# VH-VL binders against Jerky protein homolog-like (JRKL), part 21

Target 1, 218 residues: Jerky protein homolog-like (JRKL), of Homo sapiens (Human) (q9y4a0r168to385)
Amino acid sequence: LQPEQIYNADETGLFWKCLPSRISVIKGKCTVPGHKSIEERVTIMCCANATGLHKLKLCVVGKAKKPRSFKSTDTLNLPVSYFSQKGAWMDLSIFRQWFDKIFVPQVREYLRSKGLQEKAVLLLDNSPTHPNENVLRSDDGQIFAKYLPPNVASLIQPSDQGVIATMKRNYRAGLLQNNLEEGNDLKSFWKKLTLLDALYEIAMAWNLVKPVTISRAW
Short names: E, the ipSAE of ESMFold2; O, the ipSAE of OpenDDE; V2, 0.75 times the mean of E and O plus 0.25 times the DockQ between their complexes.

## First folded at step 8 (VH-VL; framework fv_patritumab)

Design w01 (from t02 with light chain T100L; at its last look DockQ between E and O 0.05; V2 from the best seeds 0.00; counts 0 for: pae E 17.9 > 2, placed apart)
Fold by OpenDDE, look of step 8:
Structure w01 (fold): chain C 218 residues (1-218), chain A 120 residues (1-120), chain B 113 residues (1-113)
Amino acid sequence: as target 1 above (218 residues)
Amino acid sequence: QVQLQQWGAGLLKPSETLSLTCAVYGGSFSDYYWSWIRQPPGKGLEWIGEIYHSGETYYNPSLKSRVTISVETSKNQFSLKLSSVTAADTAVYYCARGDYEYFGSYFDYWGRGTLVTVSS
Amino acid sequence: DIEMTQSPDSLAVSLGERATINCRSSQSVLYSSDNKNYLAWYQQNPGQPPKLLIYWASTRESGVPDRFSGSGSGTDFTLTISSLQAEDVAVYYCQQYYDLPYTFGQGTKVEIK
């Protein structure tokens, strides 16, 4: 397999309403001085190939099935692949759905566009949220997932702290910029920020991650 | 079992501000939207607005200019303020719990209601 | 705003007989993405807050007797009491939660004939 055909995915949590300037995370809660903790969290899964040139749309798991901010927006038109789970965590069902309906088709399309065989491997760490390898395989068997040993996974996973940290930094910077442009006080901006807004910002943040940042993480 | 307890002044003069508070007991405050709904005597129901623990709010456009809903997450409470009241604002006001999971709210738990009378 | 219209305004039914209340919305409250009707029914007794009976047009709330049922889709909905009981005397409201603002029907008063 060529680097273009090797993919990695990793998950991270995000308190999407937290603004960088006055937010602290204490015991898994986002807190603003003088305010109660806000627990608006999503799980984000990043996936890209070894070259960094193919970045899949982010997979985002939220708490609500139909957030208020989605009323006028078709989920198919979101800049991310949105799923819901009561705890806003990745689970086996969501992962499998993502693999079958999003990963496989997008990878096939990409490889076709590059004139490569439609064969690929998704490298994953061993997580309870990941299904058995046997069920993570395309119909033709050409695209499949492989789990990395724990000792190896920590060394070669590109979606490690570097890539994810960069994305999160971009996200926070984007929010701050939006706040400045709107001219609203920080509190008002905080209150008005919707999940839909956050998803668009997260998507932009992911797009700003440079391929070299991803490739170097391998 | 979830219980909503509400309180506030029941008698107002025109131009005053209505102020009601609802406290939530026996359930998760952060997993639901919380609404105010009113009912004039002998009439139907009118949705006023709703709020999430994060401060996200939605108002009925008919009342938006006069309505403020706020939340005190630390106390599991949310409040209603309606400014510049008139006789038309005389009603029983209810707090109610709405769904978070979907983009709309049906109301499965209600407060007992507070009669607010506006008279000169 | 989505207007909700109930019919009739009042209904007198004999004990043990079927009571039927209709509710029409000015636009569809069926969401194509999840194929759910964002429609609820409430019962209200004098001096009490409304009580949720039905949500998603046809799902009974916990503790609601089997004699209550909701049906319909899109713009036309029906609440049926299969066998009216004395305790069922009340005003009933439909409510859409498909769009903001949430709106209620004008109510239907059910009495014993």
Scores: ipSAE 0.746, ipTM 0.895, lowest interface PAE 0.8, mean pLDDT 92
Fold by ESMFold2, look of step 8:
Structure w01 (fold): chain C 218 residues (1-218), chain A 120 residues (1-120), chain B 113 residues (1-113)
Amino acid sequence: as target 1 above (218 residues)
Amino acid sequence: QVQLQQWGAGLLKPSETLSLTCAVYGGSFSDYYWSWIRQPPGKGLEWIGEIYHSGETYYNPSLKSRVTISVETSKNQFSLKLSSVTAADTAVYYCARGDYEYFGSYFDYWGRGTLVTVSS
Amino acid sequence: DIEMTQSPDSLAVSLGERATINCRSSQSVLYSSDNKNYLAWYQQNPGQPPKLLIYWASTRESGVPDRFSGSGSGTDFTLTISSLQAEDVAVYYCQQYYDLPYTFGQGTKVEIK
């Protein structure tokens, strides 16, 4: 298989309403000084091939089935693949749905567009939140997942941290730039930020991750 | 409160194309799969297919060569086309909202139905 | 396809008595990873669209009276109406949503004896 045909996915939590400076994280919660703890977290999953030339649409898992910010007609075409789960965690069923309905079709389209054989492997760590690898196969068996041994997974997973960190930096920089352009203080911007705003910003942040940053993580 | 309103021609001749449209009001269009389901008079229910707001579709294999489901996301609408109809396609056609947590769809809101009759 | 078979095809029950409808799938609709049964029940009055009663085999939809309950797992499921009322006269369908195509049982007509 060529590097274009080798994919990796990894997950991270994002406290999407936490901004840098004057914000602390205590016991996995984001707090704004002088205010109640903010427990607004989503899980995001990044997926790209080894060259970084194919970045899949982000997968975002939130708590709400129908977040209130999604009620406008503007939300009909979200920039991410949004799923809901009671605790905003990735789980086995969401991962399987993503694989079958998002990963396989998008990988096939990409490989066709490059004139490559429609064969690919998704390399995963052995996480309890990931389904059995026998379930993670396309109908023709040519696109499938493979779990890495724990020692190999730790070597690859540390390299993936650079991609996630870059995306999170891009996200927060973009939020701060919007605040500066509007002339708003931090308190008013924070109060008005919606989940929908965050989804558009994290999607842009992912788009800004350069292919070189992804390929270096390997 | 979510409402599904459907419309389209109810009387067809053999070999024509069935065309129905469903409009969604009062709810999110992007959080659900949208299905067409039919029921021949006095008979049970048959799932035709589903679409997501992205255009992703899945069809019943029994109808796959003749069915097209499409979406117009700016209007919160989705449509059914069934080509080359015969008398066997006479049924009440429903649009429905497919809810899910992981995969699959169960249908929590339905349109009122459109009787489509294919003559002779 | 997963075949859904209901029994009986029709059922006559006295007012206030228990009605029990069985649904059997040709394959398990239990997804072992989340331990959920991908099985729903619908009520259909004449001239009306189906109405969702139960999903995940046993979870009542909002606004459904508590006399309706679902049970079972894997391949064998039941819908129980603990005390039949006049407005419960309808056709009832089970539906699996574990695998494509989604399929429905043939229906069970419930009437007053």
Scores: ipSAE 0.000, ipTM 0.425, lowest interface PAE 17.9, mean pLDDT 80
ESMFold2 (binder alone), look of step 8: mean pLDDT 94; pTM 0.962

Design w02 (from t02 with heavy chain H53R; at its last look DockQ between E and O 0.20; V2 from the best seeds 0.00; counts 0 for: pae E 3.5 > 2, placed apart)
Fold by ESMFold2-Fast, scan of step 9:
Structure w02 (fold): chain C 218 residues (1-218), chain A 120 residues (1-120), chain B 113 residues (1-113)
Amino acid sequence: as target 1 above (218 residues)
Amino acid sequence: QVQLQQWGAGLLKPSETLSLTCAVYGGSFSDYYWSWIRQPPGKGLEWIGEIYRSGETYYNPSLKSRVTISVETSKNQFSLKLSSVTAADTAVYYCARGDYEYFGSYFDYWGRGTLVTVSS
Amino acid sequence: DIEMTQSPDSLAVSLGERATINCRSSQSVLYSSDNKNYLAWYQQNPGQPPKLLIYWASTRESGVPDRFSGSGSGTDFTLTISSLQAEDVAVYYCQQYYDTPYTFGQGTKVEIK
């Protein structure tokens, strides 16, 4: 398999409704008004190939119901693949839906666009929210998942933390920039920030992660 | 055991604003959507709108210009305001818990209902 | 909006006999990605709020007697009471929750013959 055909996915939590400030951004931190608002959390799954040149659309799991379109749910053009779950945590059903409906089709299209064989492996940690390897396989068997042993997974985990940390930093910086450009005070900004606003901003933050940052994880 | 208790003004004159409140006891408030649904005497059910703990709202388009639903998470309460009422707004108003998985809501717990009469 | 139409408007059934209520949606309420029908059934007694009987077209709510069953898919749905009891005299409503605004059928009144 070429590096283009080797993918890794990793999950993280994000406090999407946080108060951006110059000091928080400089320190790479998020300020949350009051401890009750700490629960404004989503799970984000980042997926990319070993070259870092193919970044999949982010998978986001949140408590709120998926936003609806007027005529059909499929006409809503979200910048992320959004799933709702009451705990805002990845579960077996959502992971399998993401694999079958998002990962396999997007990887297949990418590899075909590059003139490469439509064959790929998704390397995952051994998380209890991940389905059995046997069910994470395309119909033709060419695209499949493989769980890394703990010792092998730990070899790439520190670099993956760098990718996730960069994305979260980009998110916080984007919130601060948006607040400054709109001329809002920080209190008014926090009250106005919606989950949909956050989804657009986190998608932008992921797009800003450079290929070299991802390739270093390998 | 989940219980929804509702209260508010029952008699209104045309052009006034309807105000109703619902308080939730015995269950999780933050894991559900909270709806208002009305039923005119002898008629069927009409969904008014829903709110999530974050304050995000979804309204029936037919009522959107007149309806406001708000939430007070510290009290596990949510409220309905419907402005510019007419005789057509005479109905029993219910608060209800919306359960969901991916999207949409079905209603597993309902408040007692408040009869709102708009006359004279 | 998705329009929900029930038939019949009223139904008289002898005690112990089968009661069947139909509900039709103006467009499909089956979501292909999860293969679920976003349809619920409610029972309403005079002076009381509606009570949930069935959700996901065929899943019975906890505490609801097994004589109540839901069936159907897409646009055509049925609520069946296999052996009508006196306490089943009520108005029954279907509801779609596939899209907003959520909409209800006009109701079917079930009474004893």
Scores: ipSAE 0.025, ipTM 0.605, lowest interface PAE 6.8, mean pLDDT 84
Fold by ESMFold2, look of step 8:
Structure w02 (fold): chain C 218 residues (1-218), chain A 120 residues (1-120), chain B 113 residues (1-113)
Amino acid sequence: as target 1 above (218 residues)
Amino acid sequence: QVQLQQWGAGLLKPSETLSLTCAVYGGSFSDYYWSWIRQPPGKGLEWIGEIYRSGETYYNPSLKSRVTISVETSKNQFSLKLSSVTAADTAVYYCARGDYEYFGSYFDYWGRGTLVTVSS
Amino acid sequence: DIEMTQSPDSLAVSLGERATINCRSSQSVLYSSDNKNYLAWYQQNPGQPPKLLIYWASTRESGVPDRFSGSGSGTDFTLTISSLQAEDVAVYYCQQYYDTPYTFGQGTKVEIK
């Protein structure tokens, strides 16, 4: 089983209207001086193989069923895989849907393109948000999930300074660049930023994560 | 306890614009969708549309050209405007909280209703 | 649009007896990914707003008496009142929330026989 065929997924919360360089986050809220507290959070799940050469589209879970910013006539071209959930939390139903409808087909397509056998493993921590591994299998059994013991999981999962941290730094840097390029004051920037804008920015931030950053995390 | 209080003018002439407001007390405004639903006298229920705190709306196609739902998140309020009314728009209008898990809305809290009469 | 058809339009039942209301949707309201039926039932007394009784076809809302139960799947659904009480005289509506526009049945008036 080659490193190209070994995958990991991990998740993080993102307050997408929050630039934490000078902003405090209290009790799941982002506080901006002079403004009302805003609960603008999504859950993001990153998935890539051990080489980092196959990065799947980010999976994003938000509260909006079809946010206003998704009303484009070509919404099927979203830069992420978007799911809605009332609390913006990853849950068992969403994870299973993602595995069956996104992970398995995308991994098969990638492995075909590389001339590799369509066989892969997704390594997971023992999280209550993930389904029992018995149900996480492709129909031919060749693509499946395995849960790691806690001591092994801590050795091969991203740290705060790892893959997720790099992506979040890229996201913040990209937002700051957009602010400087548009010449907007801070209030105008916050007013204009939509969820769709944030999804494009975080997708770009994920794209900027280099394969070596991912492979070194292993 | 969650309470929905609604108000607006109850008597209109044809071609006027219906305008109703609903205020939400005792619960989270940001975690739910907010709907307007109407019921002509002696008839069944018709969903008009829903709005989220972001301003995103979904409307019944039968009314879409005449309907605007808006939200004032700083006041925990949302409103309905229905333009170019006729006698067929005479109904009791309800605001309601829409609950969900992934999609759709079922309505667990309702306002008391406002009878809107459009003169013939 | 998903059309919701209730039967009967009116139902007379003796106190303490079972009342059964049927609701049929023009399309399935079962979402295979979560195995839930996106169907709700409401009770409406005269001059009052509707009150939620049942959601996800069979889940009773908090504070609703045990005599109310929902069953069915896909396109065919039933609200059952196991022992009719005087306070249960009302109009009952089913509602689908699988797709927009959300639609209600025409209503079933339950009366004492």
Scores: ipSAE 0.375, ipTM 0.740, lowest interface PAE 3.5, mean pLDDT 83
Fold by OpenDDE, look of step 8:
Structure w02 (fold): chain C 218 residues (1-218), chain A 120 residues (1-120), chain B 113 residues (1-113)
Amino acid sequence: as target 1 above (218 residues)
Amino acid sequence: QVQLQQWGAGLLKPSETLSLTCAVYGGSFSDYYWSWIRQPPGKGLEWIGEIYRSGETYYNPSLKSRVTISVETSKNQFSLKLSSVTAADTAVYYCARGDYEYFGSYFDYWGRGTLVTVSS
Amino acid sequence: DIEMTQSPDSLAVSLGERATINCRSSQSVLYSSDNKNYLAWYQQNPGQPPKLLIYWASTRESGVPDRFSGSGSGTDFTLTISSLQAEDVAVYYCQQYYDTPYTFGQGTKVEIK
């Protein structure tokens, strides 16, 4: 397999209402001095190939099935692949759905566009949220997932702290910029920020992650 | 069982500000949207607005300019302010619990209601 | 705004007989993505807040008697009381929660004939 055909996915939690300024994370909660803790969290899964040139849309797991901010937006038109889970965590069902309906088709399309065989491997760490390898395989068997040994996973996962940290930094910077442009006080901005807003911002943040940042993480 | 208790002044003069508070007991405050709904005597129901723990609010456009809904998560309370009241604002006001998981709210738990009368 | 219109405004039914209340929305309250009707029914007794009976057009709230049922889809909905009981005398409201502002029907008063 060529680097274009090797993918990695990793999950991270995001308190999406947290602004970069005057925020502290205490005991897993996002807090602003003088304000109550905010617990608006989503799980984000990043996926890209070894070259960094193919970045899949972010997979985002939220608590609500259909958030208020989505009422006028089709989930299919979101800049991310949105799923819902009661705890806003990745689970086996969501992962499988993502693999079958999003990963496989997008990878096929990409490889076709590059004139490569439609064969690929998704490298994953061993997580209870990841289904058995046997069920993570395309119909033709050409696209499949493989679990990395724990000792290797920590060393070679490209969606490690570097890539994810960069994305989160971009996200926070974007929110700050939006706040400045709107001219609203921080509190007002905080209250008005919706999940839809956050999804668009995090998608942009992901897009700003450079391929070299991803490729170097391999 | 979830209980909503509401309180506030029941008699106002025109141009004053209506102020009501609703407290939630026996359930999760953070997993639902919370609404205010009013009912003029002998008439139907009108949705005023709703709020989430984060402060996210949605208002009826007919009242948006005069309505403010706020939340105090630490107390499991949310409040309604309606400014510049007139006789048309005379109604029984209810707080109610709405759904979080979907983009709309049906109301499964209600406060007992507070009659607010606006008279000169 | 989505307008909700109930019919009839009042209904007198004999004890043990079927009561039927209709509700029409000015636009569909069926969401194509989840195939759910964002429609609820309430019962209100004098001096009491409304009580949720039905949500998602046809799902009974916990504790609601089996004689209450909701049906319909899109713009036309029906609340049926299969066998009217004395305690069922009340005003009934439909409500859409497909879009804000949430709106209610004008109400239907059910009485015993």
Scores: ipSAE 0.799, ipTM 0.906, lowest interface PAE 0.7, mean pLDDT 92
ESMFold2 (binder alone), look of step 8: mean pLDDT 93; pTM 0.956

Design w03 (from t02 with heavy chain H53R, light chain S33D T100L; at its last look DockQ between E and O 0.03; V2 from the best seeds 0.00; counts 0 for: pae E 13.9 > 2, placed apart)
Fold by ESMFold2, look of step 8:
Structure w03 (fold): chain C 218 residues (1-218), chain A 120 residues (1-120), chain B 113 residues (1-113)
Amino acid sequence: as target 1 above (218 residues)
Amino acid sequence: QVQLQQWGAGLLKPSETLSLTCAVYGGSFSDYYWSWIRQPPGKGLEWIGEIYRSGETYYNPSLKSRVTISVETSKNQFSLKLSSVTAADTAVYYCARGDYEYFGSYFDYWGRGTLVTVSS
Amino acid sequence: DIEMTQSPDSLAVSLGERATINCRSSQSVLYSDDNKNYLAWYQQNPGQPPKLLIYWASTRESGVPDRFSGSGSGTDFTLTISSLQAEDVAVYYCQQYYDLPYTFGQGTKVEIK
């Protein structure tokens, strides 16, 4: 398989409403985000191929099945793949749904567009939240997942902190830039920020992660 | 009603690796940071590091090259490894729950402590 | 690192009298966006782990007697025991959680005269 056919997925938590002040971002500092409210934390899963040229639509797991901010928005046109779970955590059923409904189709479409064989592997760490390998296969068996043994995973595991940290930095900078364009103060901005706003900004932030950043993490 | 139970070897020789484990009962494991903190006999407290359920870690720079904190979320457990110990690492080691609102951690529940003695 | 300095190192107070412990940080621990001081106080009895008394500089932890109170802002903080009891004989620590690494004061030993 070619590097474009090798994928990895990493998870991170995002306290989407607990962002550093504009001054903190301007000085190049980020505060550690944190809030105990489940409504203000989501889980984000990033997935990209080894070249970084194919970044899949982000997977976001939130608590609410019908977030209030989605009322006026067609949920079919969200900039991310949104799932709900009681604690806003990834679980086995969500991971399988994502693999079957999101990963496989998007990987097929990408490989087809590049003239490559529609064959790919998703490399994963062992995790209690990941399903058995035999259920993570496409219908034709050509797109599948493999868990890396602990000794191999530690040797070739991509640096997830570099890619995720860059995405979170882009997210915070993008939110602050939008606030400056609208002329709002920071207190009013935080009060008005909705989950939908956060989803659009994190999707943009992911899109701004350069392919070189991703490929160097491998 | 949160309780932290910790265990591990309390007597080490220089150059060995300190290894401690902490199990969490009676509360949510997922919504908190989990810290290791040490106290040399008769002295003050030193924060070693913290971990989140995701595996995200932060370490005291004074120990960063020698410390590893890990988590086993399915067991509600987290562990400390401190390599290449010396007599200066003799201390009572505590695990603690880090509570927060936005960032930082203050420690509302503590383990009973484990005295680790490093001798020649 | 944010240095935390307590004063005094040791304090002897008669039963029923007021005890005052000061803590100074080398940098402000006030986060202006939420207007909170990231400062906690702990009590440690001999042979026991520390026990949280106060967080956010002035908020008492559940189960802590009303005689314990915290005050101050920015860089200067005070723990007050309004009427010292026999069980309050302990070492007291302040801790900042504004910036990594989290740091503690050197401790103040409170004794009965």
Scores: ipSAE 0.000, ipTM 0.438, lowest interface PAE 13.9, mean pLDDT 80
Fold by OpenDDE, look of step 8:
Structure w03 (fold): chain C 218 residues (1-218), chain A 120 residues (1-120), chain B 113 residues (1-113)
Amino acid sequence: as target 1 above (218 residues)
Amino acid sequence: QVQLQQWGAGLLKPSETLSLTCAVYGGSFSDYYWSWIRQPPGKGLEWIGEIYRSGETYYNPSLKSRVTISVETSKNQFSLKLSSVTAADTAVYYCARGDYEYFGSYFDYWGRGTLVTVSS
Amino acid sequence: DIEMTQSPDSLAVSLGERATINCRSSQSVLYSDDNKNYLAWYQQNPGQPPKLLIYWASTRESGVPDRFSGSGSGTDFTLTISSLQAEDVAVYYCQQYYDLPYTFGQGTKVEIK
């Protein structure tokens, strides 16, 4: 397999409604001095190939199945792949759906466009949220997932966190910039910021992650 | 279908505290902002304030010093308290569900309203 | 606060005729980033709460008849009833939700001529 055919995915939590400049996370809640706690959280899964040149749309798991901010937006047109779960956590079902409906098709399309065989491997850490690797296989068996040994995973995970950290930094910076441009106070910002907004910002943040940042993580 | 049911005392004396409660049925409570809006007899509508499940609250500045909105998520209820009422506070009070895309709320579901009369 | 002013205060229209209600905001309620007008229209019958008709200035709420339409952008908005029906006799309100506090127009009473 070529680096273009090797993918990795990792998940992270994000309190998307928090401004980084004056926030603290206490007991799983985002708090601002003098303000009530904000509990808006999503799980984000990042996935890219070893070259960093193919970044899949982020997979985002939120609590609400149909957020009101989506009322005027087709979920198919979102800059992310949105799923819902009661705790806004990744689970086996969501992961499998993502793999089958999003990962496999997108990877096929990418590899085809590059003139490569439509064969690929998704490297994953051993997480309870990841299905058995035997069920993570395309119909033709050419695209499949493999779990990394714990010893290897421990080496790769810090690098993955670097990528995630960069994305989160970009997201935070984006939020701050938007707030400054709008000239709103923090209350107004929180009021204005919707999940839809956050998804767009997160997508932008992911897009700004440079391929070299990803490739170096390997 | 979402239904809002509201209740509370409809007759108050000056300086008393208005207290109303709204219960939400048939829909998600956690996904929306919930508002109180009042309408004096024969007059227009005035937004009082809104609350989210987290307790995040916003008030009309004109009433902020006297208004408290609270939420009880376990019951899918939210409440309004308006202190030091005067005749000017006589109105039909509505609870409403706030739905919005970005900045603020338009209101797609309303309670039936509660007439609160303040008289000496 | 954003002031909302409707015109006229009252309107008498013959059955089957067009009714036009205007609403002006003291400042723009158009958000440039999403290009949406944060403007809603309501219908209120006597003894009833307001009923949402239009949101985002021109999007019709589910169940609202096609004869109701909203138009406009920025500071000037219009609610149009293309063919007035007897059941359309009511007071209509515009509302901005661009900024806090949310504010309503003073209302326009629509009657049958």
Scores: ipSAE 0.018, ipTM 0.590, lowest interface PAE 6.4, mean pLDDT 89
ESMFold2 (binder alone), look of step 8: mean pLDDT 93; pTM 0.957

